# VH-VL binders against q9nrl2r1430to1533, part 10

Target 1, 104 residues: q9nrl2r1430to1533
Amino acid sequence: GGVHELSAFEQLVVELVRHDDSWPFLKLVSKIQVPDYYDIIKKPIALNIIREKVNKCEYKLASEFIDDIELMFSNCFEYNPRNTSEAKAGTRLQAFFHIQAQKL

## First folded at step 1 (VH-VL)

Design f3d (framework fv_ficlatuzumab)
Fold by ESMFold2-Fast, scan of step 1:
Structure f3d (fold): chain C 104 residues (1-104), chain A 120 residues (1-120), chain B 107 residues (1-107)
Amino acid sequence: as target 1 above (104 residues)
Amino acid sequence: QVQLVQPGAEVKKPGTSVKLSCKASGYTFTRYYMHWVRQAPGQGLEWIGWINPNSGGTNYAQKFQGRATLTVDKSTSTAYMELSSLRSEDTAVYYCARGLRYSSTYFDYWGQGTLLTVSS
Amino acid sequence: DIVMTQSPDSLAMSLGERVTLNCKASQSVSSYVSWYQQKPGQSPKLLIYGASTRATGVPDRFSGSGSATDFTLTISSVQAEDVADYHCQQYNHYPLTFGQGTKLEIK
């Protein structure tokens, strides 16, 4: 409930954005570059959207914030085959997130 | 009350596959990562991987990449680990374990373990 | 992979003695270390996480300390029920890794 919790979410999102493996997650997937993405992924999300939700104080519980981050990774693994650079980046970034999220 | 229930033992021949189960109860199954950890006789603990039951997302230790497959059945609150191309070195007790919070990578609840014996 | 090395491999103590178990990481894991107790024939039980936070229901005689590469589990007054293997684990880097274990016995 306080400013401290909101600062923690913002700090964690900033750390994710700065991570070398964040490139698949920075913005929503383009329909021009990836035409079938939105046929497969029904709840698209990206770090820029999550950051906006943090800034607007839309997360009332840490679990809601964590659920959105996990949805982002779940979408990555659903769309991208396991041996792709996207899936590998997602695996490493998710591991980083899990360690950092324990501070929440 | 949190419980993770595993079968007691399995015996398999080398070269075959096994699918071990872990039935969860007493909590919201989709809210906690499920990890798999094994312990060979007289050895320490070895982490295999985790699955997020909500998304189906997985992460594997490189040693098990391509041989282990983690899945869940949300309707029965059951997690599964399939291990292929079994070798005698895979003889171990296999535990499922729940993270303490959400995606925690330290484990507050453990199944009783399934002893997998890989021989004849 | 981060290698976790525990010392000693085994020790035997008298009831009421203070016990110190060590765990060393091959590189810094910050404070992201947990400790587990495993009694014969049983699954591991979480004792400590975050190097020093006692898990719910764990007796006050258990305490953890340390940071970076050097970690310690202390039992202030060992009891007969403390006979077990003790495992440290780092969770700062994937893959998650455990020490080889320290076996605690009573004389």
Scores: ipSAE 0.000, ipTM 0.572, lowest interface PAE 15.2, mean pLDDT 86

Design f3e (framework fv_ficlatuzumab)
Fold by ESMFold2-Fast, scan of step 1:
Structure f3e (fold): chain C 104 residues (1-104), chain A 120 residues (1-120), chain B 107 residues (1-107)
Amino acid sequence: as target 1 above (104 residues)
Amino acid sequence: QVQLVQPGAEVKKPGTSVKLSCKASGYTFTRYYMHWVRQAPGQGLEWIGWINPNSGGTNYAQKFQGRATLTVDKSTSTAYMELSSLRSEDTAVYYCARHYSRGPFYFDYWGQGTLLTVSS
Amino acid sequence: DIVMTQSPDSLAMSLGERVTLNCKASQSVSSYVSWYQQKPGQSPKLLIYGASTRATGVPDRFSGSGSATDFTLTISSVQAEDVADYHCQQYNHYPLTFGQGTKLEIK
């Protein structure tokens, strides 16, 4: 709890960023590269945004942090068909997240 | 309202495979992971694995890795568990159970279970 | 694997008595423990998750407590309908593991 939990959020975000399958999630999707993304995805988020929120101590509960990470994966699976490289990367990274998140 | 419907029983011979079904209704199928848990007669509960219906991603207990295969059919909101190389020790009630994808792994709804009997 | 050990294996209580069921993890599982009730011939039903949060629709006579390695499920006033096996489960580490169960009977 408290500072210990905030340190755990930072550690977990760093592990996610370093993971080989983080590439679809590092930054917000470009409107130029993917023009319809923001018409489909109403609450865009990425690891750089989540990391900034952790650094600013904006997560008051572990559930808020978990919700943002799960929103990120949910957006990936909503936009990308399951047979895409993005969806496959998301599936593997989400499984990794679930193992690590058990400690929160 | 929320229901997970499983067939009552299956009888199989050793060395064969079985594919058990779990039909979901009353909720958005892709918002909940589906877990499979078995219970041998007079024994406790044993976790087999989970599938994320949204992505098709899976996770298995090591004991079942390579022998259990979890799949889903989103068009019918049905989850499946295929178990190969059946042994008499696989005789058990097999349950499906859901957990909310954005929350921790607790099972708020369970199917009624399928009794799998593996005998010659 | 984390081993979950429940005690006692079985107990018989009189109606209205307070019941305490114990569950011990072989290593820390934080607060990530759930309790399930399984009546004869039925599937398990969620009672408690996160060690102490009562599931929707569960009577307030059921309560959970504990953290790290030691967890308890309490029934403040046992009713005839409470005859069941009670299972604890940890969901902090893979594989997810359950205790062996405690059988509750009425004498």
Scores: ipSAE 0.000, ipTM 0.565, lowest interface PAE 16.7, mean pLDDT 88

Design f3f (framework fv_ficlatuzumab)
Fold by ESMFold2-Fast, scan of step 1:
Structure f3f (fold): chain C 104 residues (1-104), chain A 121 residues (1-121), chain B 107 residues (1-107)
Amino acid sequence: as target 1 above (104 residues)
Amino acid sequence: QVQLVQPGAEVKKPGTSVKLSCKASGYTFTRYYMHWVRQAPGQGLEWIGWINPNSGGTNYAQKFQGRATLTVDKSTSTAYMELSSLRSEDTAVYYCARTGYYRSLGAFDIWGQGTLLTVSS
Amino acid sequence: DIVMTQSPDSLAMSLGERVTLNCKASQSVSSYVSWYQQKPGQSPKLLIYGASTRATGVPDRFSGSGSATDFTLTISSVQAEDVADYHCQQYNHYPLTFGQGTKLEIK
């Protein structure tokens, strides 16, 4: 991918960060606050990590960027039951992402 | 009414295995972790492990790693603990108890009545 | 493993007295400590979690305090029904560990 593609990734990450439902995804889950998280989730990721990868041009394909965002949501749904505020936020943010990602 | 129902007693011979049950009712089974805790006669409480009924993920105290196996049957809202290679020192009351997530991981707000496991020849 | 040490092992109090039970962790557990009441022949009952948060239905005479390594459970005016073993527990480190218990009796 070209410079226009990478610019689109950065724009999308910024919109995700600004979304009301981004709060569970802004930073890596704290091991102190959620001690069992890293026992269950083997590939942790968060929006700050994804944004850094975009800025360093580490995504060679749009599919790699999309895979990292989907991994973030998959981790959320694997750890958090569907009736939690985290899972509900994840469901809404994922739907927002799917609409915006159609532009990629 | 939120309840965890366990059988009252089990008697087993040394070297055998036992599978203890814990039937949940009155709440969404997948919303809470299920833990197992034992108490030997006249002794304190000892944590064995937990299972997340939603994911099937488990965590065990090292002392029980390889000997205890935690499982769930979501269709019947039942949790199980299998303990193998039984010894006389495994004689104890075995409790199931639920907790929430995050800051409530240690808040065992609902307990089963306990199953007294007696291991004797 | 984190070792939780309770003190005293047992105590006998007069009705209406203020009771303080202590729990010490071998290393910092932040505020991740809970307290349980266990009466003879019964399952433990949650009193306090997060060091100071009272569980639903627990009388306000029970309170918890402390952080890091030193924690206390206080009963402001002990009643006859408070005769029980009291257990503290940390949930900041795996494995989760309990203290040995404090037995509370009435004189």
Scores: ipSAE 0.000, ipTM 0.584, lowest interface PAE 15.0, mean pLDDT 87

Design f3g (framework fv_ficlatuzumab)
Fold by ESMFold2-Fast, scan of step 1:
Structure f3g (fold): chain C 104 residues (1-104), chain A 120 residues (1-120), chain B 107 residues (1-107)
Amino acid sequence: as target 1 above (104 residues)
Amino acid sequence: QVQLVQPGAEVKKPGTSVKLSCKASGYTFTRYYMHWVRQAPGQGLEWIGWINPNSGGTNYAQKFQGRATLTVDKSTSTAYMELSSLRSEDTAVYYCARGSKYFYSPLDYWGQGTLLTVSS
Amino acid sequence: DIVMTQSPDSLAMSLGERVTLNCKASQSVSSYVSWYQQKPGQSPKLLIYGASTRATGVPDRFSGSGSATDFTLTISSVQAEDVADYHCQQYNHYPLTFGQGTKLEIK
């Protein structure tokens, strides 16, 4: 994608990272602490990986960027039951993302 | 109400294998990990491993890896621990205990324990 | 493996006294420590998890504190039914490890 698209992706990732509900999403889930995570989640992703992809200009379209963010939330809701603090944080952060993504 | 039911006792000879059962009820069996913990007479608790009943995935303490095998039967909501090559040092009460599916799981409900005696 | 060391091995208290039980990890376990109460002839019962959160139904007189390597279980006013072995456990690193236990008796 273009320079304007890349700048928009960078800004949005920074806003997500700074959000109070980003804590479950900042880094990949630890295999040592959560050994079954990678048996259940086949396409793991986190904000630090998405940020790296933005910095390397790997997203050619806004839809590719949005797909990776949605994958991150989908993984959260697949692994974590609805009543967990992780799932509740994910629900709020996803709503915030949907509002911000309207600017892309 | 949550119940984990285990047999009271088992007696085995050295060199044999034992398969201990733990029948769960009162909750959705596949939503929680099942842990196994033993306690030798007058000693502390020793963690053996866990199984995720949904996936069959397991994690073992290195001391028990290759000798302990954790399995489940989802149709009967029963967890099993098989321990092979039994020695007198394996004499202990063996507990099953329920853990969460998330990071950092306390053991929130325990079976009554099975006393395994290994003697000639 | 993380070694959990409990102290004292045993103590005898008078009814109504404040009791402090200690648990030390050989390396940092953050706040991922549970305490279990085991009465004679019974299975362990979860008392505290996450170093300081009381399990459902556990009386207010029980409290936990600590982080990193040093953890404490406190009973603010000991009662006769508190006679038990108390076990700490870390669940930050695999394998999960327990302390050797502290036996609490009433004088």
Scores: ipSAE 0.000, ipTM 0.571, lowest interface PAE 15.6, mean pLDDT 86

Design f3h (framework fv_ficlatuzumab)
Fold by ESMFold2-Fast, scan of step 1:
Structure f3h (fold): chain C 104 residues (1-104), chain A 121 residues (1-121), chain B 107 residues (1-107)
Amino acid sequence: as target 1 above (104 residues)
Amino acid sequence: QVQLVQPGAEVKKPGTSVKLSCKASGYTFTRYYMHWVRQAPGQGLEWIGWINPNSGGTNYAQKFQGRATLTVDKSTSTAYMELSSLRSEDTAVYYCARLYPRSGYYYMDVWGQGTLLTVSS
Amino acid sequence: DIVMTQSPDSLAMSLGERVTLNCKASQSVSSYVSWYQQKPGQSPKLLIYGASTRATGVPDRFSGSGSATDFTLTISSVQAEDVADYHCQQYNHYPLTFGQGTKLEIK
């Protein structure tokens, strides 16, 4: 009966979710609240989806995990103008991610 | 060992506000999110919100948005939940609980003993 | 909000029997479901997280299974100390939501 230890991917997702700037990224953008989002963003993703992929061992390489995180940020910057609270949160969280990802 | 200590009971009149405490010990207080959950007599559990003790960032269930205020005092490792405009249906046991990340999951691993809030005239 | 519905509301079992408690989410919550045991007058205690992972110190007679919308908690051989309310919870979507609970009694 052991509990599995946190992997490097699991630890990084945990740190991202806990970060104050994670709020735009915790779950998929609502189709009801923001209907034009899905016309602009063709590959939507969020931390809850990435977290599930980590738990199901779907990332075979660190590059695949990093690609999904970067897709999440890319979507944020494509949809949200630079001066929005979403884009500002994304900029800070992405910088945090780049520092932490050096450990992968 | 990790402990979350809450007062046993509080009695308030309708229309007033209450501020409940949750004192943490045995771990680095700022490292883990603190959740607040209530349970009305004979009923299920109801999530109120969470606070990040490091930043003061919060998230609330919409039902409690504008009525509940979560705060922390880092110097005393204490979390607080203030609930305003109290009604009789706010009578419940209020728990604080620590969010623990393990293997990509987030779960409430340590719970306070709960504070019974009674709202009656 | 994701609605978590537990069934049955209550049940009474004989010692040693296998018991299965059900929890259904109104929308997919992936594997992000925890189960808590709450004895009278006590705080909830974590039993299972991630739908199927047993928490440290929890007896191996407790197991969880399920994904997406349908989840179960199984006690392979119920004991007198298992008298409690059992709550399921999803943590995939905000707000976090709990089921109404299932009360387990021993005959």
Scores: ipSAE 0.000, ipTM 0.552, lowest interface PAE 14.5, mean pLDDT 85

Design f3i (framework fv_ficlatuzumab)
Fold by ESMFold2-Fast, scan of step 1:
Structure f3i (fold): chain C 104 residues (1-104), chain A 121 residues (1-121), chain B 107 residues (1-107)
Amino acid sequence: as target 1 above (104 residues)
Amino acid sequence: QVQLVQPGAEVKKPGTSVKLSCKASGYTFTRYYMHWVRQAPGQGLEWIGWINPNSGGTNYAQKFQGRATLTVDKSTSTAYMELSSLRSEDTAVYYCARGIYSHRGSYFDYWGQGTLLTVSS
Amino acid sequence: DIVMTQSPDSLAMSLGERVTLNCKASQSVSSYVSWYQQKPGQSPKLLIYGASTRATGVPDRFSGSGSATDFTLTISSVQAEDVADYHCQQYNHYPLTFGQGTKLEIK
């Protein structure tokens, strides 16, 4: 716990946000434009929410932070068919995350 | 595999209504939006609207609001478009197309063969 | 509504030549552009989505590029079966809109 881990989480979130493939994950999916999303996805999450949780020191363990990021990717693959731009962006960003998460 | 089957042609008189069908197979019908797109002879493609087969929710291009009605029958995996108050300008090939979601809108990975609607007196 | 303008309206190419088709949006659509091939008497077929991602089963000779307002579809070595109308579409804003199409013919 503490400042060291929080700084590591913040750095990783910033790197994810800056990645070219972050666009599907920056903010929650629009309920107005995609109304069936919230029928299918029971625990919506996005990078802006995860970043806010990091800033408020809500992650006590690295595993909790990793679980939220993995939930974000899991939601992407559950909702979006494999051949979509969203799913392909998610696959590449998840691979990048797995490499960076080895530092946690 | 994925198929969207539409009847070949319909002929209608001005002022009447038509109901076009699109029978889907090869995928989970309720997972994808169904869109309708038309193409007048020698013209480009024009988006009409979408229906979410899971919720029954619909959205229409402003030009078709009040004249087009999109419905589905989940038991037969069939989508329908009813167009009322037909005029000669409605003569076109009408396609159903499966929408692939994005955060902003949809693109189409599979299209029906199209139904040629001819509106003439 | 976002207006999509394609150029040229039509072109005729020799077999094996590289062809470039352009699509311009009246305002930024980010990367939310798809391309469709429509052969005579057939329905449109998806070629490219997300400006540059090739759809499954589409030959490597087709590629897409561009962002914001300017988009390009390239066929690196045109084949006889490529005779078709090509349509671009934006899906960044509702209503969804298409370009007028570019007709590709072989000399």
Scores: ipSAE 0.000, ipTM 0.591, lowest interface PAE 14.2, mean pLDDT 88

Design f3j (framework fv_ficlatuzumab)
Fold by ESMFold2-Fast, scan of step 1:
Structure f3j (fold): chain C 104 residues (1-104), chain A 121 residues (1-121), chain B 107 residues (1-107)
Amino acid sequence: as target 1 above (104 residues)
Amino acid sequence: QVQLVQPGAEVKKPGTSVKLSCKASGYTFTRYYMHWVRQAPGQGLEWIGWINPNSGGTNYAQKFQGRATLTVDKSTSTAYMELSSLRSEDTAVYYCARSPKLYYGTYFDYWGQGTLLTVSS
Amino acid sequence: DIVMTQSPDSLAMSLGERVTLNCKASQSVSSYVSWYQQKPGQSPKLLIYGASTRATGVPDRFSGSGSATDFTLTISSVQAEDVADYHCQQYNHYPLTFGQGTKLEIK
C-alpha cells in the first residue's frame, strides 16, 4: 500500500511504455482516424492515462491498477481481429505484463 | 470458500439455444475473469471464451464467434453463456472457470462442477 | 491455432514409479503452459502454470518443465490417488488450446 505500491506501479508502467510492442497502447485511439472505435469501446484507456493516474495517486489498490491495464488489453482484443498487428502486439505485451505483475 | 455453482444438466433439441449459468461466491466477482470451457464425452477440453465482469469485455475462440454470447449479472455474481443453433456435436460438459486479471487465457485456478448439455431430438 | 499434442494417450504404472507425461506445441508458446489433473467425475484442478510453477497445495512429487514447444509433467513417485486424466494447455496465443489428455492408471 501507499507510496511503495505507487512507486512499483510507476516502474511497471515505464517498462510497458519502453517495450517494443507498446505502440498500439501509448495514447488514446484517434476518433478521426478510427471513427467507429468509440461506438464499440465503452471505456477507452491508454498507457499515458494510466501513468497520469499513477502519478496523481489515483490507484488505492494494486487490483485497481491491474484492472486498468487489463481493460486496455481487453479493448484491444475487442476492437482488433486477432490476426492484426495490434492484437499480436497486445498479446505479447500482455504476456510481458503478466510476468512483471507477479512482483506487485 | 471460493465456489462456482452450475446446474447439473440441460437437455435441448437441435436448432434451439441454451443459456447456462455459473454463480460465483467467496470472492469479489469483478476482480477475476470468467472463462467457459467444454468437454465432449471422452474428449479433451475446448476453450470457448472469456468475459471481464468489471467491463463486460469479451474474447471468443473463432469457432464460437457468433454462436456463443457471454454475459454477467454483477448484482447476483452470475456469469452466463448462451449457445445458439445447437447441434448434437454440442453435447458436452460445460465448465465455467476463473482466472486472475493478468493475461487473457491464463491458468484456471477454480472451476465450476460443470453442466452436462445433451442435444438430442 | 496452436495444436497441443500429448503423449502417451494412456499409461498404466505401478505404485512408486516415476511417471513422465509429454506435451508438444505446434509452434513456440514460450513458457505459457499449464497442467490440469481431472479425476473421474470431477472438474479439472490446476497443478502447474508457467510451465514449472506448482499451484498452491499441489504435492511436490508433481513437477513441470520445458519451454518453447516441448513440455513435461513428472510425478516422481506415483500414488493411487494420482489416477486421473492430465491435460496441458497453452495460453501464449489465442485461441487458448488444450492437448487431448493423457490417462494415467495404476496396475
Scores: ipSAE 0.005, ipTM 0.592, lowest interface PAE 12.5, mean pLDDT 87

Design f3k (framework fv_ficlatuzumab)
Fold by ESMFold2-Fast, scan of step 1:
Structure f3k (fold): chain C 104 residues (1-104), chain A 121 residues (1-121), chain B 107 residues (1-107)
Amino acid sequence: as target 1 above (104 residues)
Amino acid sequence: QVQLVQPGAEVKKPGTSVKLSCKASGYTFTRYYMHWVRQAPGQGLEWIGWINPNSGGTNYAQKFQGRATLTVDKSTSTAYMELSSLRSEDTAVYYCARQWGRYSSGYFDYWGQGTLLTVSS
Amino acid sequence: DIVMTQSPDSLAMSLGERVTLNCKASQSVSSYVSWYQQKPGQSPKLLIYGASTRATGVPDRFSGSGSATDFTLTISSVQAEDVADYHCQQYNHYPLTFGQGTKLEIK
């Protein structure tokens, strides 16, 4: 537990941020560029927010961290049609996440 | 046109701290992560960490966590690495390096010339 | 941490010969490997990224290949200017890690 578990969450978020397919997820979707996004997605989240929560020790359980990452992917697939570059990036990054999450 | 300019050398005594600079030009400073990598004489390259100049967010290799501090000054497009509790083993060339791609990737398209840090009594 | 192991540690070649440098990852890094050339007294320069993509301005005699754990950098016809240390790097997992380097010299 403790410091080692926080280090594991931080390492996993950093690996996700660095992945070639992280570009749709690095920050919240812009209201200016995608004005209907927040009408459709009720719980927006992005990797920069998740990383901030890790750094502030807001995740008490690994399941809470995993839930936020899965929410991020769920939002992507809900908003973006399957044939979009965003959805394709999300599919590949989610598969990568599932492999890395075995460390948790 | 992209340039990362670092001082040539620094000499410090053991137990002190050093703050190394890397001045960026020729691109939008806040768009690309900046990494720090060192190389001891005759040795391979060792990754220290990265900073996102836009957010100030950082990540460090475990070996340097608690000893290295990465910061930026957006107004001067300058990245800094402070290394504390210096030991003779910290004698190395320290490079700043720009990450390709604003969003993803961890390979480095441009490198500074490096600063030779010598830690000696 | 993922350990990157390069082989050989050093080699000496004659001008015009084909050179192959190897890099092995301790676990799969997919195709997320880059190669850097470092001439004496200089900073590293990007040659290859994504295992096989040449960086802008890199001569076509340089090529990269490989996936998962085994990667190679090939110089099809070595020139005098190619004398350098060559470093491989993985960027699939944190911390980012480099091989120990291979020194290339001309006979």
Scores: ipSAE 0.000, ipTM 0.562, lowest interface PAE 16.0, mean pLDDT 86

Design f3l (framework fv_ficlatuzumab)
Fold by ESMFold2-Fast, scan of step 1:
Structure f3l (fold): chain C 104 residues (1-104), chain A 122 residues (1-122), chain B 107 residues (1-107)
Amino acid sequence: as target 1 above (104 residues)
Amino acid sequence: QVQLVQPGAEVKKPGTSVKLSCKASGYTFTRYYMHWVRQAPGQGLEWIGWINPNSGGTNYAQKFQGRATLTVDKSTSTAYMELSSLRSEDTAVYYCARGTYFKSGYLPFDYWGQGTLLTVSS
Amino acid sequence: DIVMTQSPDSLAMSLGERVTLNCKASQSVSSYVSWYQQKPGQSPKLLIYGASTRATGVPDRFSGSGSATDFTLTISSVQAEDVADYHCQQYNHYPLTFGQGTKLEIK
């Protein structure tokens, strides 16, 4: 908990946003562009929402932050078939996240 | 206004390499992917790859992996595509095109360069 | 690779007629389809993205629809300036792929 964790969460979100494979995760999937997404995914989340939660001090534990990032990846793999650009980007970004999360 | 400026034409011999340029203006160069697309005479469009000007990260169509190299010069807001081991089949108009980092809800290939006609002949 | 197939290959229409251009993906691309207009000697211009969203500055007579594998570009009342090749593109899977194009001419 506290200042050090908040700073670490902010740094990690920034690194995820900068990653080449962040494109499926930057903002919520559009209901207009992808109408069936919200019929399948019950807890939608994206990096902009996670960053807002970090800024509002909503994460009290590192595990809560990690859970939201993992939910984001889980949603990606649930909606997108394994051979899609989204699923491939998600696989690479998740591996990058797991390496960076070792610092938490 | 957004502009992508490319040279009009290049003529090369088979077996050589070419480096095509695309100078961007009117927007923050590092906020958009730069895509490269070619069109052989009378044919459809063929995607070559993209580069993220912010990170230098690239993605290539398998057909062009190892032959095409995408780079950028951030100081001049210029993207480059180098194509090696040229064949007559590489004769085409080569376009650069701006795309977004996030495809859902954003504009893919919203602005295009005027294209460079590459002619590969002996 | 996802194959995008456009139909017809070419068509000729009278001024003011409704034009329908089709694009079929070999597997689902959700709504991640764009349409481009290319006039002779010019670069392509974005018309529609996300299957149905009109790009800025594109006339209201152009509309897009469809999802999954079947997509349509409609011109409600064709004008002389609409003579062009029209290309569909999927951007759901790498590599990004285009259809072969449909040539639109005026009778």
Scores: ipSAE 0.000, ipTM 0.558, lowest interface PAE 14.3, mean pLDDT 85

Design f4 (framework fv_ficlatuzumab)
Fold by ESMFold2-Fast, scan of step 1:
Structure f4 (fold): chain C 104 residues (1-104), chain A 120 residues (1-120), chain B 107 residues (1-107)
Amino acid sequence: as target 1 above (104 residues)
Amino acid sequence: QVQLVQPGAEVKKPGTSVKLSCKASGYTFTSYGMHWVRQAPGQGLEWIGWISAYSGNTNYAQKFQGRATLTVDKSTSTAYMELSSLRSEDTAVYYCARDFYYGSGLFDYWGQGTLLTVSS
Amino acid sequence: DIVMTQSPDSLAMSLGERVTLNCKASQSISSYVSWYQQKPGQSPKLLIYAASNRATGVPDRFSGSGSATDFTLTISSVQAEDVADYHCQQSYSTPYTFGQGTKLEIK
């Protein structure tokens, strides 16, 4: 990684945050609202955490950035049944990510 | 008691495909994921990919993307790995291993492994 | 990919001795390290997860420590049944990767 790669990661995170289907992914799932989430999902992550890692230059390779985004989607599909609003939003946002990530 | 049962051995010719099974028992199959890992003779462990028994979602190591296919049959609590375009360097013991929780990346129980021999 | 490097490659110890095995990650992986024991002809068995948590049924002579890039597995008093290859693994990001293994022998 370099400064150019970090700029590309920042641009992509901003695109994801601004997407209509980002709402389940903006912040970590609340323990109060979803008490069993952290019993099932052992590596919780969200776009705010990924963005912070980008800004702190913690991703050295594009693959590390992509893995964190994919982990976020994997967590969504593990916890949420296929026909939920969360899973549908995740499916659309993941497809958008895959198209944009071809630039990385 | 958690058990993952795999066939002992398979022999295949180069260029063919193989579908290896991993039969799970002793736990709620759909509450966990399943990893596939191989070990060539005298070598270390190499991760192939992971599947959620809940969602069917998969992740693959890039080296195996497009050649390995992971599936599950919930009705029989069985996970499968199909490997295509077999080469002699695919000769290895192939393990399935349960993921501690969904997508945790922790391999808490392992099958005995299937020795795949690829030879003409 | 994250490269995991183990040291030493092999080690011969006397019964009752304290054994320390090392594992180094090519980048920071927080505490996302697991250790596995593989006896000859057997599948790997989980010993330690999240760097320092002992798996169910694992004797308390086994302990893990470390964070970021440097991790250790310690056997406080080695026994005959501990003869095995020991593998470290990162679960921080895919592809999940293993070290090359450390072979432990006695006498």
Scores: ipSAE 0.000, ipTM 0.552, lowest interface PAE 16.3, mean pLDDT 85

